# VH-VL binders against q9zuu2, part 3

Target 1, 196 residues: q9zuu2
Amino acid sequence: AITGASSGAGIGKGTADSLDTVKVLDLRGNEIPISDLWKDRKAVVAFARHFGCVLCRKRAAYLAEKKDVMDASGVALVLIGPGSIDQANTFVEQTKFKGEVYADPNHASYEALEFVSGVSVTFTPKAAMKILESYMEGYRQDWKLSFMKDTVERGGWQQGGILVAGPGKDNISYIRKDKEAGDDPPVEEILKACCA

## First folded at step 6 (VH-VL; framework fv_utomilumab)

Design u15
Fold by ESMFold2-Fast, scan of step 6:
Structure u15 (fold): chain C 196 residues (1-196), chain A 125 residues (1-125), chain B 108 residues (1-108)
Amino acid sequence: as target 1 above (196 residues)
Amino acid sequence: EVQLVQSGAEVKKPGESLRISCKGSGYSFTSYWISWVRQMPGKGLEWMGKIDPYDSYTNYSPSFQGQVTISADKSISTAYLQWSSLKASDTAMYYCARGVSTDYWFGEYSYFDYWGQGTLVTVSS
Amino acid sequence: SYELTQPPSVSVSPGQTASITCSGDKLGDKYAHWYQQKPGQSPVLVIYQDSKRPSGIPERFSGSNSGNTATLTISGTQAMDEADYYCQAWDSSDAYVVFGGGTKLTVL
């Protein structure tokens, strides 16, 4: 079972306050206040573990399959990764991801959202099964990038999550913090939060 | 048994179009990238580009962008390399090779575990 | 653009150790792969991911990769090892596969 999602009337203000000083980088290296991503529109914001992550790339692909539904509802699809703008540009070029991509090399958004980190939560038996399943589906892990010193030092063991926010800087209507690598919510849960 | 079988040698004139092929067998064709590599007579290996047969996504070397088209037909496990207008400088041996990637999306750490036998293309007037 | 530099030729006597180098900026932070090509034949993978040997490749082939230099080492070199050898890596900045210029190994 997929767990750890939060939604409802009581969420958002404390989390929004934590994000107030957070900036992400667009593909050209411009600093964007993260809350600008949802101030005038609703956004589904997926947070990757890193840009070489096989499970994060699979998540980007399955969310992109629902982009038509999101577009029909006026909802933006956004991916944020804890890497460099060069890594973000390479991700876009190689995956042809239809949503918007931003880089957060200092992990400020991950810290503000209190996402889980650690080797034991990254390499669980469940995560191993998900990686094997993804590999059988044609998705490959960048193992050298995953175990590079820079990746490890900059939160290579970092978990991601999914956020639904906006319109309005303080309007966070859904938050899901991944418990381990490959801990994806049902797509229907995300669609209910953004588009129902 | 994994095998890549390429089409036979071609002799063409400048300005003519050409398509050569690379047929994979003995493995899941859509699970691996296919790259094309040029070797001019007496010269080294030059990577031209690659295709993911699953969705026909392509990446080209800057030297070959706009010079050739790479395509694939997954229903017959075949990749193609095509020229709209051949030049004498296209005279070379062309290899297809199966890419094993540690990263499906980037192909960053791809190495080539199986190679086709090569297709010799000669362009002269 | 990223470049891999190999010596154009290396000569060894039968039974001696051959070392073929491949140099590139911070190549040790990337994987290096090695291919053998004999006249009139397709390239054959002999080392992948810096130091791993494919099934069917003799134990006398080994590889290393650190700093700016990857090295293919052939111990007890035999006449059958005479060939062109190419290193290969990837350029993360430009998202392209890069080959070295090749090294002709002569065993005399």
Scores: ipSAE 0.005, ipTM 0.468, lowest interface PAE 12.2, mean pLDDT 78

Design u16
Fold by ESMFold2-Fast, scan of step 6:
Structure u16 (fold): chain C 196 residues (1-196), chain A 122 residues (1-122), chain B 108 residues (1-108)
Amino acid sequence: as target 1 above (196 residues)
Amino acid sequence: EVQLVQSGAEVKKPGESLRISCKGSGYSFTSYWISWVRQMPGKGLEWMGKIDPYDSYTNYSPSFQGQVTISADKSISTAYLQWSSLKASDTAMYYCARDTYYWFGESPFDYWGQGTLVTVSS
Amino acid sequence: SYELTQPPSVSVSPGQTASITCSGDKLGDKYAHWYQQKPGQSPVLVIYQDSKRPSGIPERFSGSNSGNTATLTISGTQAMDEADYYCQAWDSSDAYVVFGGGTKLTVL
């Protein structure tokens, strides 16, 4: 047990059961039960704060750098954002993300996983420093998307997380709930959970 | 040449409705928010709210929520500020301004309209 | 609600340096913008993001922002600089633009 992250049996059946009613949308608008993402394979599932989030885009890039390791282990890389299908398609177009992308416009997965929300956890000095560092590294925030009506009304202050699940609908082996914007676990911790 | 042109001065009685306008030209109107700012006679600047003309999303100051309506028609590059029932306390100069939130952090206003003077008296 | 405080007036002789302050809780963690307004005219942006000058604004205008205080500095102040000056910040918690109360700069 690590602060902000969990692995093993303690996160298993109850969390899996809460996700059974949750559906996400693929880029074509088809409803997919979220557990189908790891039913027949292991998946690393990154949950974005929203599709315009610079820190979420940076996290997606870091995870994509390890896609070859994940592929070698039979692990899918998945990103879920709490926005619309159109926002998800814009994210793919702008970032060229190599993993799978799904939309959860009603935040059902975020509610089931009990992810954190709030203005004070979104705008921290640490988050501000990480945003500046991300810009210096070439990442860009989609400011328009960040403050669109849909994003603000549907939880513009919503935090994300990372999940490692599967193979099997009930098999959740790792969960990390972000405490504040930019609260990233070491990539080695994720690789150990999926691929060691 | 970027320009914001506002409608002319208005003299109204309490209880009357009013809509004033702000027309943008010389730039992509949907690429910038439009903010509305009130200046009462001899007083300072007060931010009222703003609109994104792309989707007509609005954000109001708590002091002005329910007091005014901000709208936009992107087909004619025009934003509006409207009162259903004017009060004497609405007497002020009203400015629209181009809000550069998407371009620069924290909404500097780089171009301003000439202002619309609204006088409400009996 | 976030508040910005400016002195009501500042006086300076021609050619001297004028300093106009804007105070707010942890204002240095936000961007400050500054506007000049002459009688009967619309405000004009003179400094944005603490210290940057828009095209066409004279080099004698500069800005800084640290701690609780942002400062607009006008070096070699000219009679034409006589105006009201307003600071502006963004309250990110409320998504609200805040203006200072304004400072009347008198030159001589």
Scores: ipSAE 0.000, ipTM 0.452, lowest interface PAE 16.4, mean pLDDT 78

Design u17
Fold by ESMFold2-Fast, scan of step 6:
Structure u17 (fold): chain C 196 residues (1-196), chain A 125 residues (1-125), chain B 108 residues (1-108)
Amino acid sequence: as target 1 above (196 residues)
Amino acid sequence: EVQLVQSGAEVKKPGESLRISCKGSGYSFTDYWISWVRQMPGKGLEWMGKIYPGDSYTNYSPSFQGQVTISADKSISTAYLQWSSLKASDTAMYYCARDLSTYYWFGESSPFDYWGQGTLVTVSS
Amino acid sequence: SYELTQPPSVSVSPGQTASITCSGDKLGDEYAHWYQQKPGQSPVLVIYQDSKRPSGIPERFSGSNSGNTATLTISGTQAMDEADYYCQAWDSSTAYVVFGGGTKLTVL
């Protein structure tokens, strides 16, 4: 059993149903049904709090370090953020992230997955320590993007999560909802879900 | 050692412009926020705003938004606080401080570990 | 708007324990920091992250933070501890730094 996450055959049938009407935007602004991201392949899908988030960028970097393992297992690495297409393009340009990036500016995927939102879960002492540690490790935040009115208005208190799904639109094999900013599972837990 | 050195005291008339400075040394200036704090004579501390010198991103207290401009020149490790037109109510001690916030908008309550010596600004007719 | 409330003054006899409080809604869910300011001087950080002392701060300084109240405690208070003390936290709804109104500590 995977600690801190849900896993197993048929897990998330209700979650898969909730995602049927959800669309995300590719970097060119095309609407893609979110389940198409794992229809014909397995995918690790990381949901960011926003595209400027230092902890989300650190998570993206850690996952990208394992991209060769994912590729060898036929698994796609995907990052979804609750921002605009322009913010997603800025994220790709600034981070050089090697996975796929999609935008969800209306938070439809976050609502369907019932990800946590709230000021108190964003501003915890534990989250603060993880942010400080991330900076000491060399990860940086896009401060302007973090303070943009659109980012704040479109759920500045939004938490993310990690999903492993596919192959098959209804096949969700792992889901972890972040409890607070920086609530990261061990990378090995994700690798066992996608690649073992 | 970490030091923040501020410019000297200023005596100005209402309507004049002013820029005061805060020079950091002994650390990587671009890796820390610099906060500005006002203390009116005989009063408490008021946070005005801050700047991240690495990209010059600023964030202001609502009370000071549009009243002052915070800027930085990373080539000389110096942050600035500027008024286009001073008022008598701007008479105060102004401190800069190294702000350990690494993440402002999602934020944490972060301490100010080193403070400048302060710049006294007096605005009178 | 979010406020941190401190008593305007606290007095204590030499050698006794001084307690300075800082109250705000759900303050215990955030870090509180404390500054000492003597006349004509810059503030000095004396307690950070609720209870930690910076290097050079005497061990008689301690802090706590739970519920709605953070407390700065000075054991065996000395004349040299006379100063204004300010708590700092932030308004989690706006992410703006907030200072308490300050407490003047007098050692009589």
Scores: ipSAE 0.000, ipTM 0.466, lowest interface PAE 13.4, mean pLDDT 78

Design u18
Fold by ESMFold2-Fast, scan of step 6:
Structure u18 (fold): chain C 196 residues (1-196), chain A 125 residues (1-125), chain B 108 residues (1-108)
Amino acid sequence: as target 1 above (196 residues)
Amino acid sequence: EVQLVQSGAEVKKPGESLRISCKGSGYSFTDYWISWVRQMPGKGLEWMGKIYPGDSYTNYSPSFQGQVTISADKSISTAYLQWSSLKASDTAMYYCARDLSPYYWLGESSPFDYWGQGTLVTVSS
Amino acid sequence: SYELTQPPSVSVSPGQTASITCSGDKLGDEYAHWYQQKPGQSPVLVIYQDSKRPSGIPERFSGSNSGNTATLTISGTQAMDEADYYCQAWDSSTAYVVFGGGTKLTVL
């Protein structure tokens, strides 16, 4: 029983309106309206806390394992992080993530979606156990990137989320706002939202 | 449908170079790791390393790091295992196998679901 | 270095249950996979992720993994099951794949 998820017809109208002015950067630095990611296709969009986050990398891994199912349903897999283009490129090189990656260095998408932030929601006993479990499963934190001055100053305490949107710029069918670090929904919940 | 076809048997002398191949067909070659496994005559299986053909990322067993080179040419769906200088102790059957490790997961214990027929390499004299 | 230990050989009569063990430190915390290899042939995956069967593998093959030991069980063993069996796991300390030494199953 995981909380913080919402879905249903019309749920995204206010959220879609708030995203109208939001742009993200592709790996080459081109500005793209975020709604273009789902205007002509359905997309699962995972929002990372930062590109060095072990729990975010684990989430990217879980979602990428279902990419064939998503592709069969015409669904794009997208990851957005609140870091720089250089950090996004490093993330792609280190993780070899098979989905699309975009950078949001100004946190505009995180603000529009009202994602949670704060030190106390980042460091909980539950989050600590999930980090240990992730290391045991072969995932690694980029500790240097995680504790770099610019990462901390640019929202190292920012939480992420998951969005399912499209086809259509105003069609947002699923929103999950993470309540603390490591607050991952079951993959089956995401598959039901995108691909059922 | 899924098939891995390896190059033919090789007979070499110590000090010679060699490259053997593994061609995948019947699946998206760039979406799966290829692992290389050695089996010395009358002995068990030893994992050597693996490559993700989509970007040529490699991961080697510590015992084989620096001893061999693993590479891939995705344009012809072929992975390679190469020695710059063979030793008599390299005499073995070499298998390639499709490795179901998720692309993004380093160090996962993932199964190998399809195997090539093997390439026998004999190094003597 | 991390090692997976298997008995070198196991013998059973046709119709009997064969059990092949694979032991390693905290192996039950990792997935174990099992391969069958007949003379002159490539290995064939018979069990993956401790207990799952690939399509085409008979239900008489089963697996378990707990504590330090993974077990491959073949019920109603047939002459065609005579082969070498290898376990495979992941060494969490070095982040690389390891195989057990192999077990020769004789059906006589």
Scores: ipSAE 0.000, ipTM 0.456, lowest interface PAE 14.6, mean pLDDT 78

Design u19
Fold by ESMFold2-Fast, scan of step 6:
Structure u19 (fold): chain C 196 residues (1-196), chain A 123 residues (1-123), chain B 108 residues (1-108)
Amino acid sequence: as target 1 above (196 residues)
Amino acid sequence: EVQLVQSGAEVKKPGESLRISCKGSGYSFTDYWISWVRQMPGKGLEWMGKIYPGDSYTNYSPSFQGQVTISADKSISTAYLQWSSLKASDTAMYYCARDSTSYWFGEYPFDYWGQGTLVTVSS
Amino acid sequence: SYELTQPPSVSVSPGQTASITCSGDKLGDEYAHWYQQKPGQSPVLVIYQDSKRPSGIPERFSGSNSGNTATLTISGTQAMDEADYYCQAWDSSTAYVVFGGGTKLTVL
């Protein structure tokens, strides 16, 4: 079975404290304290592996399908990716994502939330070099190759998760840490956490 | 529903060129990798390489780098496997499979497979 | 380079439990997937991510993956389960997909 979801009043203490110093970037490059995303409102915050992640885009799509329910409940839909502002803007342009998008290029939110780092623990410097060589030899200059290179260089075997937080900077009511890419909870579990 | 349909069996002579195809339907073709797998007569499965049809990025097994070319035409949801000069040792069943991984992880299986294309190379 | 080792054959009586192993260096740190192939047919996914069953695969199929060895287990084995079984994993050192050599399951 998959385990990684937690819900209830007790979640927020340690996790909220870990997030106190974390900032994310909006699409214009402005630094935003991450807790401001849910300080005055409830938010569903989806964390992507990277902005080019196909399965992360599918997660964004199924969450966006329920944006009308979230809006009716006063809940913001937010996506955070570990890439650059340019990669975040490319994601928005390509997907037309209906929620808010922020970049976390230093992975500070992922570290604070202790998200799983995938195969980076077992990946050798030789294997990383081989992937980078493949990137260069491919003669492609598009965002997908840039995401692959950035992912390798910045410890990018990082997994994401889903968080429901707010209103209030210390109020974290739901967290699910992905074990693997595409480890998506049923959308009804998220709706129960944000919007019941 | 999701389906991968491959081109029909081929009988060729050494030195001839060949291109076989794999057409996807029932899903967003540009959102998944397509992997090619060889199975020589009476032998096991060998991964040859893969392509991401959205931008035609390819990754090859070292054993097949330079032996074959993998390509795709996203306008007709079709991936290709091509030889410039066939050898008798290329005689095998070739499968395409939908590779549902996000990138190099291997975290997802090959969830749908084509029916296979038998390639026979003999004089 | 990186190799997944399977026994070439496993025999079991109808109704008994079959176990098929797949061994590789630190395989438990990677995901193992399992495919069934019957003569003249394409492979069919029976287990993915170590232990998960796709829709339509009977409950008698299960899997595990720990240390260096992944195991496909078929309980209450039936004649229809007679097939070749292949494990698959990702080689994190090279970033390539690797298949095991395959195991022929014979139901006596």
Scores: ipSAE 0.000, ipTM 0.455, lowest interface PAE 13.9, mean pLDDT 77

Design u20
Fold by ESMFold2-Fast, scan of step 6:
Structure u20 (fold): chain C 196 residues (1-196), chain A 124 residues (1-124), chain B 108 residues (1-108)
Amino acid sequence: as target 1 above (196 residues)
Amino acid sequence: EVQLVQSGAEVKKPGESLRISCKGSGYSFTDYWISWVRQMPGKGLEWMGKIYPGDSYTNYSPSFQGQVTISADKSISTAYLQWSSLKASDTAMYYCARSTYLWDYPGSEAFDIWGQGTLVTVSS
Amino acid sequence: SYELTQPPSVSVSPGQTASITCSGDKLGDEYAHWYQQKPGQSPVLVIYQDSKRPSGIPERFSGSNSGNTATLTISGTQAMDEADYYCQAWDSSTAYVVFGGGTKLTVL
């Protein structure tokens, strides 16, 4: 397994340096330096595996349930996916996600943060159980979007993570790298990092 | 125009079988949940269960599990509610309703579009 | 079984604020939705996800949900608001939808 959750002022400096050249796309296709997302505010940044992922949509949903708490603390909720702008817009249309959404089609942010990739970490027995549980709870994956060639080629097997950063480009206070599909931290752990 | 159109009123005897329908139009039928809701005369709303037409997955209220069958035919954008053997206690107005946010958290979906209702009367 | 409790009736004069409550164990941890039903008509969604209004619903309608209680508030109540109101939530422990018993709003 790789590094799980980490927190503390010191852990952010090297990570911030690796993100300095990374840009993401807003829903209109404008290039935005990723560090601008937390330059003047604190942000919780969730990294999806891809925009069609049922487990990633479940994570987006439980984070969105706490958006009022984040708003009260001056914290932005951001989701980044390794897909295209078109896929990001489809995600927003289908999920009605309450936070901000950005696309990273070349997964530069995922490389800079050293997130895990591979089919074997997606289809572990634990991941299979999490997918079944989510499906039984009424979540539906966009199978067409999930298995389109573009989605697979642009990080369909990429794992995600969660970052808490800002205010300030170099201020990264929390990072968690997902070990396998469905490796979700308790929401309280994220709330402690952003909002306690 | 997005709408759900239900089949007409039914008058049945106890022990008879029945299937009523709910046809969606003006939207992608396989992208939304369809729920069935019962309202007995002079009473409140009771959720019976739901179906996702894209894969025919169903989820039933415990009170209705084994009492009815919910199904859908996506080729004609129609959902069904079926009884194998009706009882007098099945006399009610039956509504179908579409959910708003099928890709979000369970329970985030609200019923944004409702059918006009199908009155089922079961008497001897 | 998980139950949502509503008062059976609420009465207000035109122009007054009506408050309709919906109580359930840890209801504030779930989304609450609200429906208006007039005699002989299908229900109409008036508030979804605790506090959001569908397009076409007047600003007089608002909602909140915290702790064990969700509240539908109708300010400046009009005769046309007379109806039965139902709350709805999700019981995450059993994975099914639950409606409240309904509240008859009378505008005298």
Scores: ipSAE 0.006, ipTM 0.482, lowest interface PAE 11.2, mean pLDDT 79

Design u21
Fold by ESMFold2-Fast, scan of step 6:
Structure u21 (fold): chain C 196 residues (1-196), chain A 125 residues (1-125), chain B 108 residues (1-108)
Amino acid sequence: as target 1 above (196 residues)
Amino acid sequence: EVQLVQSGAEVKKPGESLRISCKGSGYSFTDYWISWVRQMPGKGLEWMGKIYPGDSYTNYSPSFQGQVTISADKSISTAYLQWSSLKASDTAMYYCAREVSTYYWFPGSSPFDYWGQGTLVTVSS
Amino acid sequence: SYELTQPPSVSVSPGQTASITCSGDKLGDEYAHWYQQKPGQSPVLVIYQDSKRPSGIPERFSGSNSGNTATLTISGTQAMDEADYYCQAWDSSTAYVVFGGGTKLTVL
């Protein structure tokens, strides 16, 4: 089991094994084994709470700011959300996110990774402050998308995480499970895991 | 239907420049990688490199890095393979092929689901 | 450099099973894909992601990939299966595509 932030050689074999049967959907609706995202390349994979989440959009933005560094290291930037393909396409259109986006509408990857879920971990005082700060910085939540019945039913209370994996199906070198909404590691920690 | 249509056969002398083309139709050209594959007469397939037309990102085989230039013009759904100075050893059939992968930002190991008809390039003095 | 090794030729009688191997270090950790090429024609994808068949490819074509070796298996081989076969994989350490040297399948 991996808790908090973990990095280095020898991490993630058990986690990789739990992902063997997990599939995600690309923007066209094709099923892709999740390990394909890092089988042949290293990837930084950010797991969103949902595609309308302001904190997830802010995380996507700061990771995208470092895409040139990731590209120089041969590292793919990937975002996975527990929503529909239509929601994923709306996210890409609204944010102009420069990485790859995949949908996990049944949140099988979140279950396999044992990400945290619940209303109480979504609406903490710390999360409230981070949401306010994000709005002041110009990030906006898609309120319609965030509170659509489908989004709520497919994991509106789900927390996300970040992993760095590959090259190789079972090579997971970094994992961080968010403890509450807005539980972001410094971007420098992620860059060290992928690109140093 | 999905098609990749390549430019016609070329006969050139060593030292001459050449650009051959591969035009995609029947799909979203900017959403798929295009690879170039060389086949010398009577020999096997050699992967040269690929391009993602959406952002013109290229990845070359070490054997072909600096030997050729791969480019694309997404406004006309066309990928190119170019030599600045041909050698007799460049005599081969050249194929373009579409990678089935929907990976937009970094090349993965994906099969080639559609192939062009090939462009025969003959370089002789 | 990373290399995929195939036998240069395989010969079978009609109706017999043909087995074409592709060997590379840790190949089972990567996807293997297989192509059929007949004289004067472009390659045709016959197996992708180790074991999957594209639409239109007969059920007699199957594949596997484990350890260091991927295998293309053609059961009930027919004269029309006579062709060159190439395996393809990706070298994750260098980020480039690699083809095997090809196998000429003869059905006699």
Scores: ipSAE 0.000, ipTM 0.445, lowest interface PAE 16.1, mean pLDDT 79

Design u22
Fold by ESMFold2-Fast, scan of step 6:
Structure u22 (fold): chain C 196 residues (1-196), chain A 127 residues (1-127), chain B 108 residues (1-108)
Amino acid sequence: as target 1 above (196 residues)
Amino acid sequence: EVQLVQSGAEVKKPGESLRISCKGSGYSFTDYWISWVRQMPGKGLEWMGKIYPGDSYTNYSPSFQGQVTISADKSISTAYLQWSSLKASDTAMYYCARDLTSGYYWFGESGYPFDYWGQGTLVTVSS
Amino acid sequence: SYELTQPPSVSVSPGQTASITCSGDKLGDEYAHWYQQKPGQSPVLVIYQDSKRPSGIPERFSGSNSGNTATLTISGTQAMDEADYYCQAWDSSTAYVVFGGGTKLTVL
């Protein structure tokens, strides 16, 4: 984990420039420049640790609770995961997530945004309690997908984040980098960034 | 405190329409799914489908899709199960139950239990 | 098409242990829940998420779930435990609720 200058709330043109060459895959395998997701609209973009993550599935659920508010404001809800298109399709089938889903199998967007990675930030006491709470709420982790060789090799210890961007390719208005697994901001903070 | 109260028993003829109700109280009605379960005389429990009252999103069992309509009126905390044309084979006890799935869309691979059940509505379809 | 199989009936004498099984392909990968239904009454949740008891359910009720089989165990069975018992699980591939066929527990 490279902990270069990052101030949590601070974002600049350098971040937008880093994303300029990044492409993600839609559920049919088409390459989409990531900045096209917010070129002509505002988008809330949630970055998952991987598609089998119980905490990421819970995050998808709490964001989806507010999709009608986002739609009314002209805001797209997007989820990106660092897995394959097949894993993304499985995620959509298992969770019934109503937002847009894209795959980033080479985790280029995660590198460009400098998201945190590491075993110690994945298995913290706080993350353990949140995983237990999520299981008690009826969420199950896809342990097979979580420990599948390709998931581990492609950054199974990768942390995610949340981005609010657009309209406009260079307009990034909010960024939160997860400090550890399950580090979720209040949903009202996201709604203020996108929709107020 | 949490309670689901269903409408009273119905006696109908084949071909008639019917709507039965399930009124929730003692909790935030729009925050929980309501599932409908059929039990034919002397038989077991069959899940029919469910509704999220906050936005009226429905999910049906394939066996019941197109045979019944599930709806809800969140202003009076009431869910409904409706038939356009009853058949003798619809004779059964119908239960509503609170489904502990959280949020706008259903999430979770294992599912949640049905923690509170209505008292049931007996529907008899005969002449 | 996912099915949960229960024995149609189980008989025990008062004070003995009753075991009611629920079998399904890879059922241990999902949560199993158990309901008690007495004649003329609504089902009552007695065990949820494999082994947890709701408030008010006696300690003699317990559950387990591993491999293909979930089990509801009633130790020191009493006459009042006579009822139909249903297991329930989620079919994660279809997102549909599935009930077992039910087991009539007779205490005699």
Scores: ipSAE 0.000, ipTM 0.455, lowest interface PAE 13.7, mean pLDDT 77

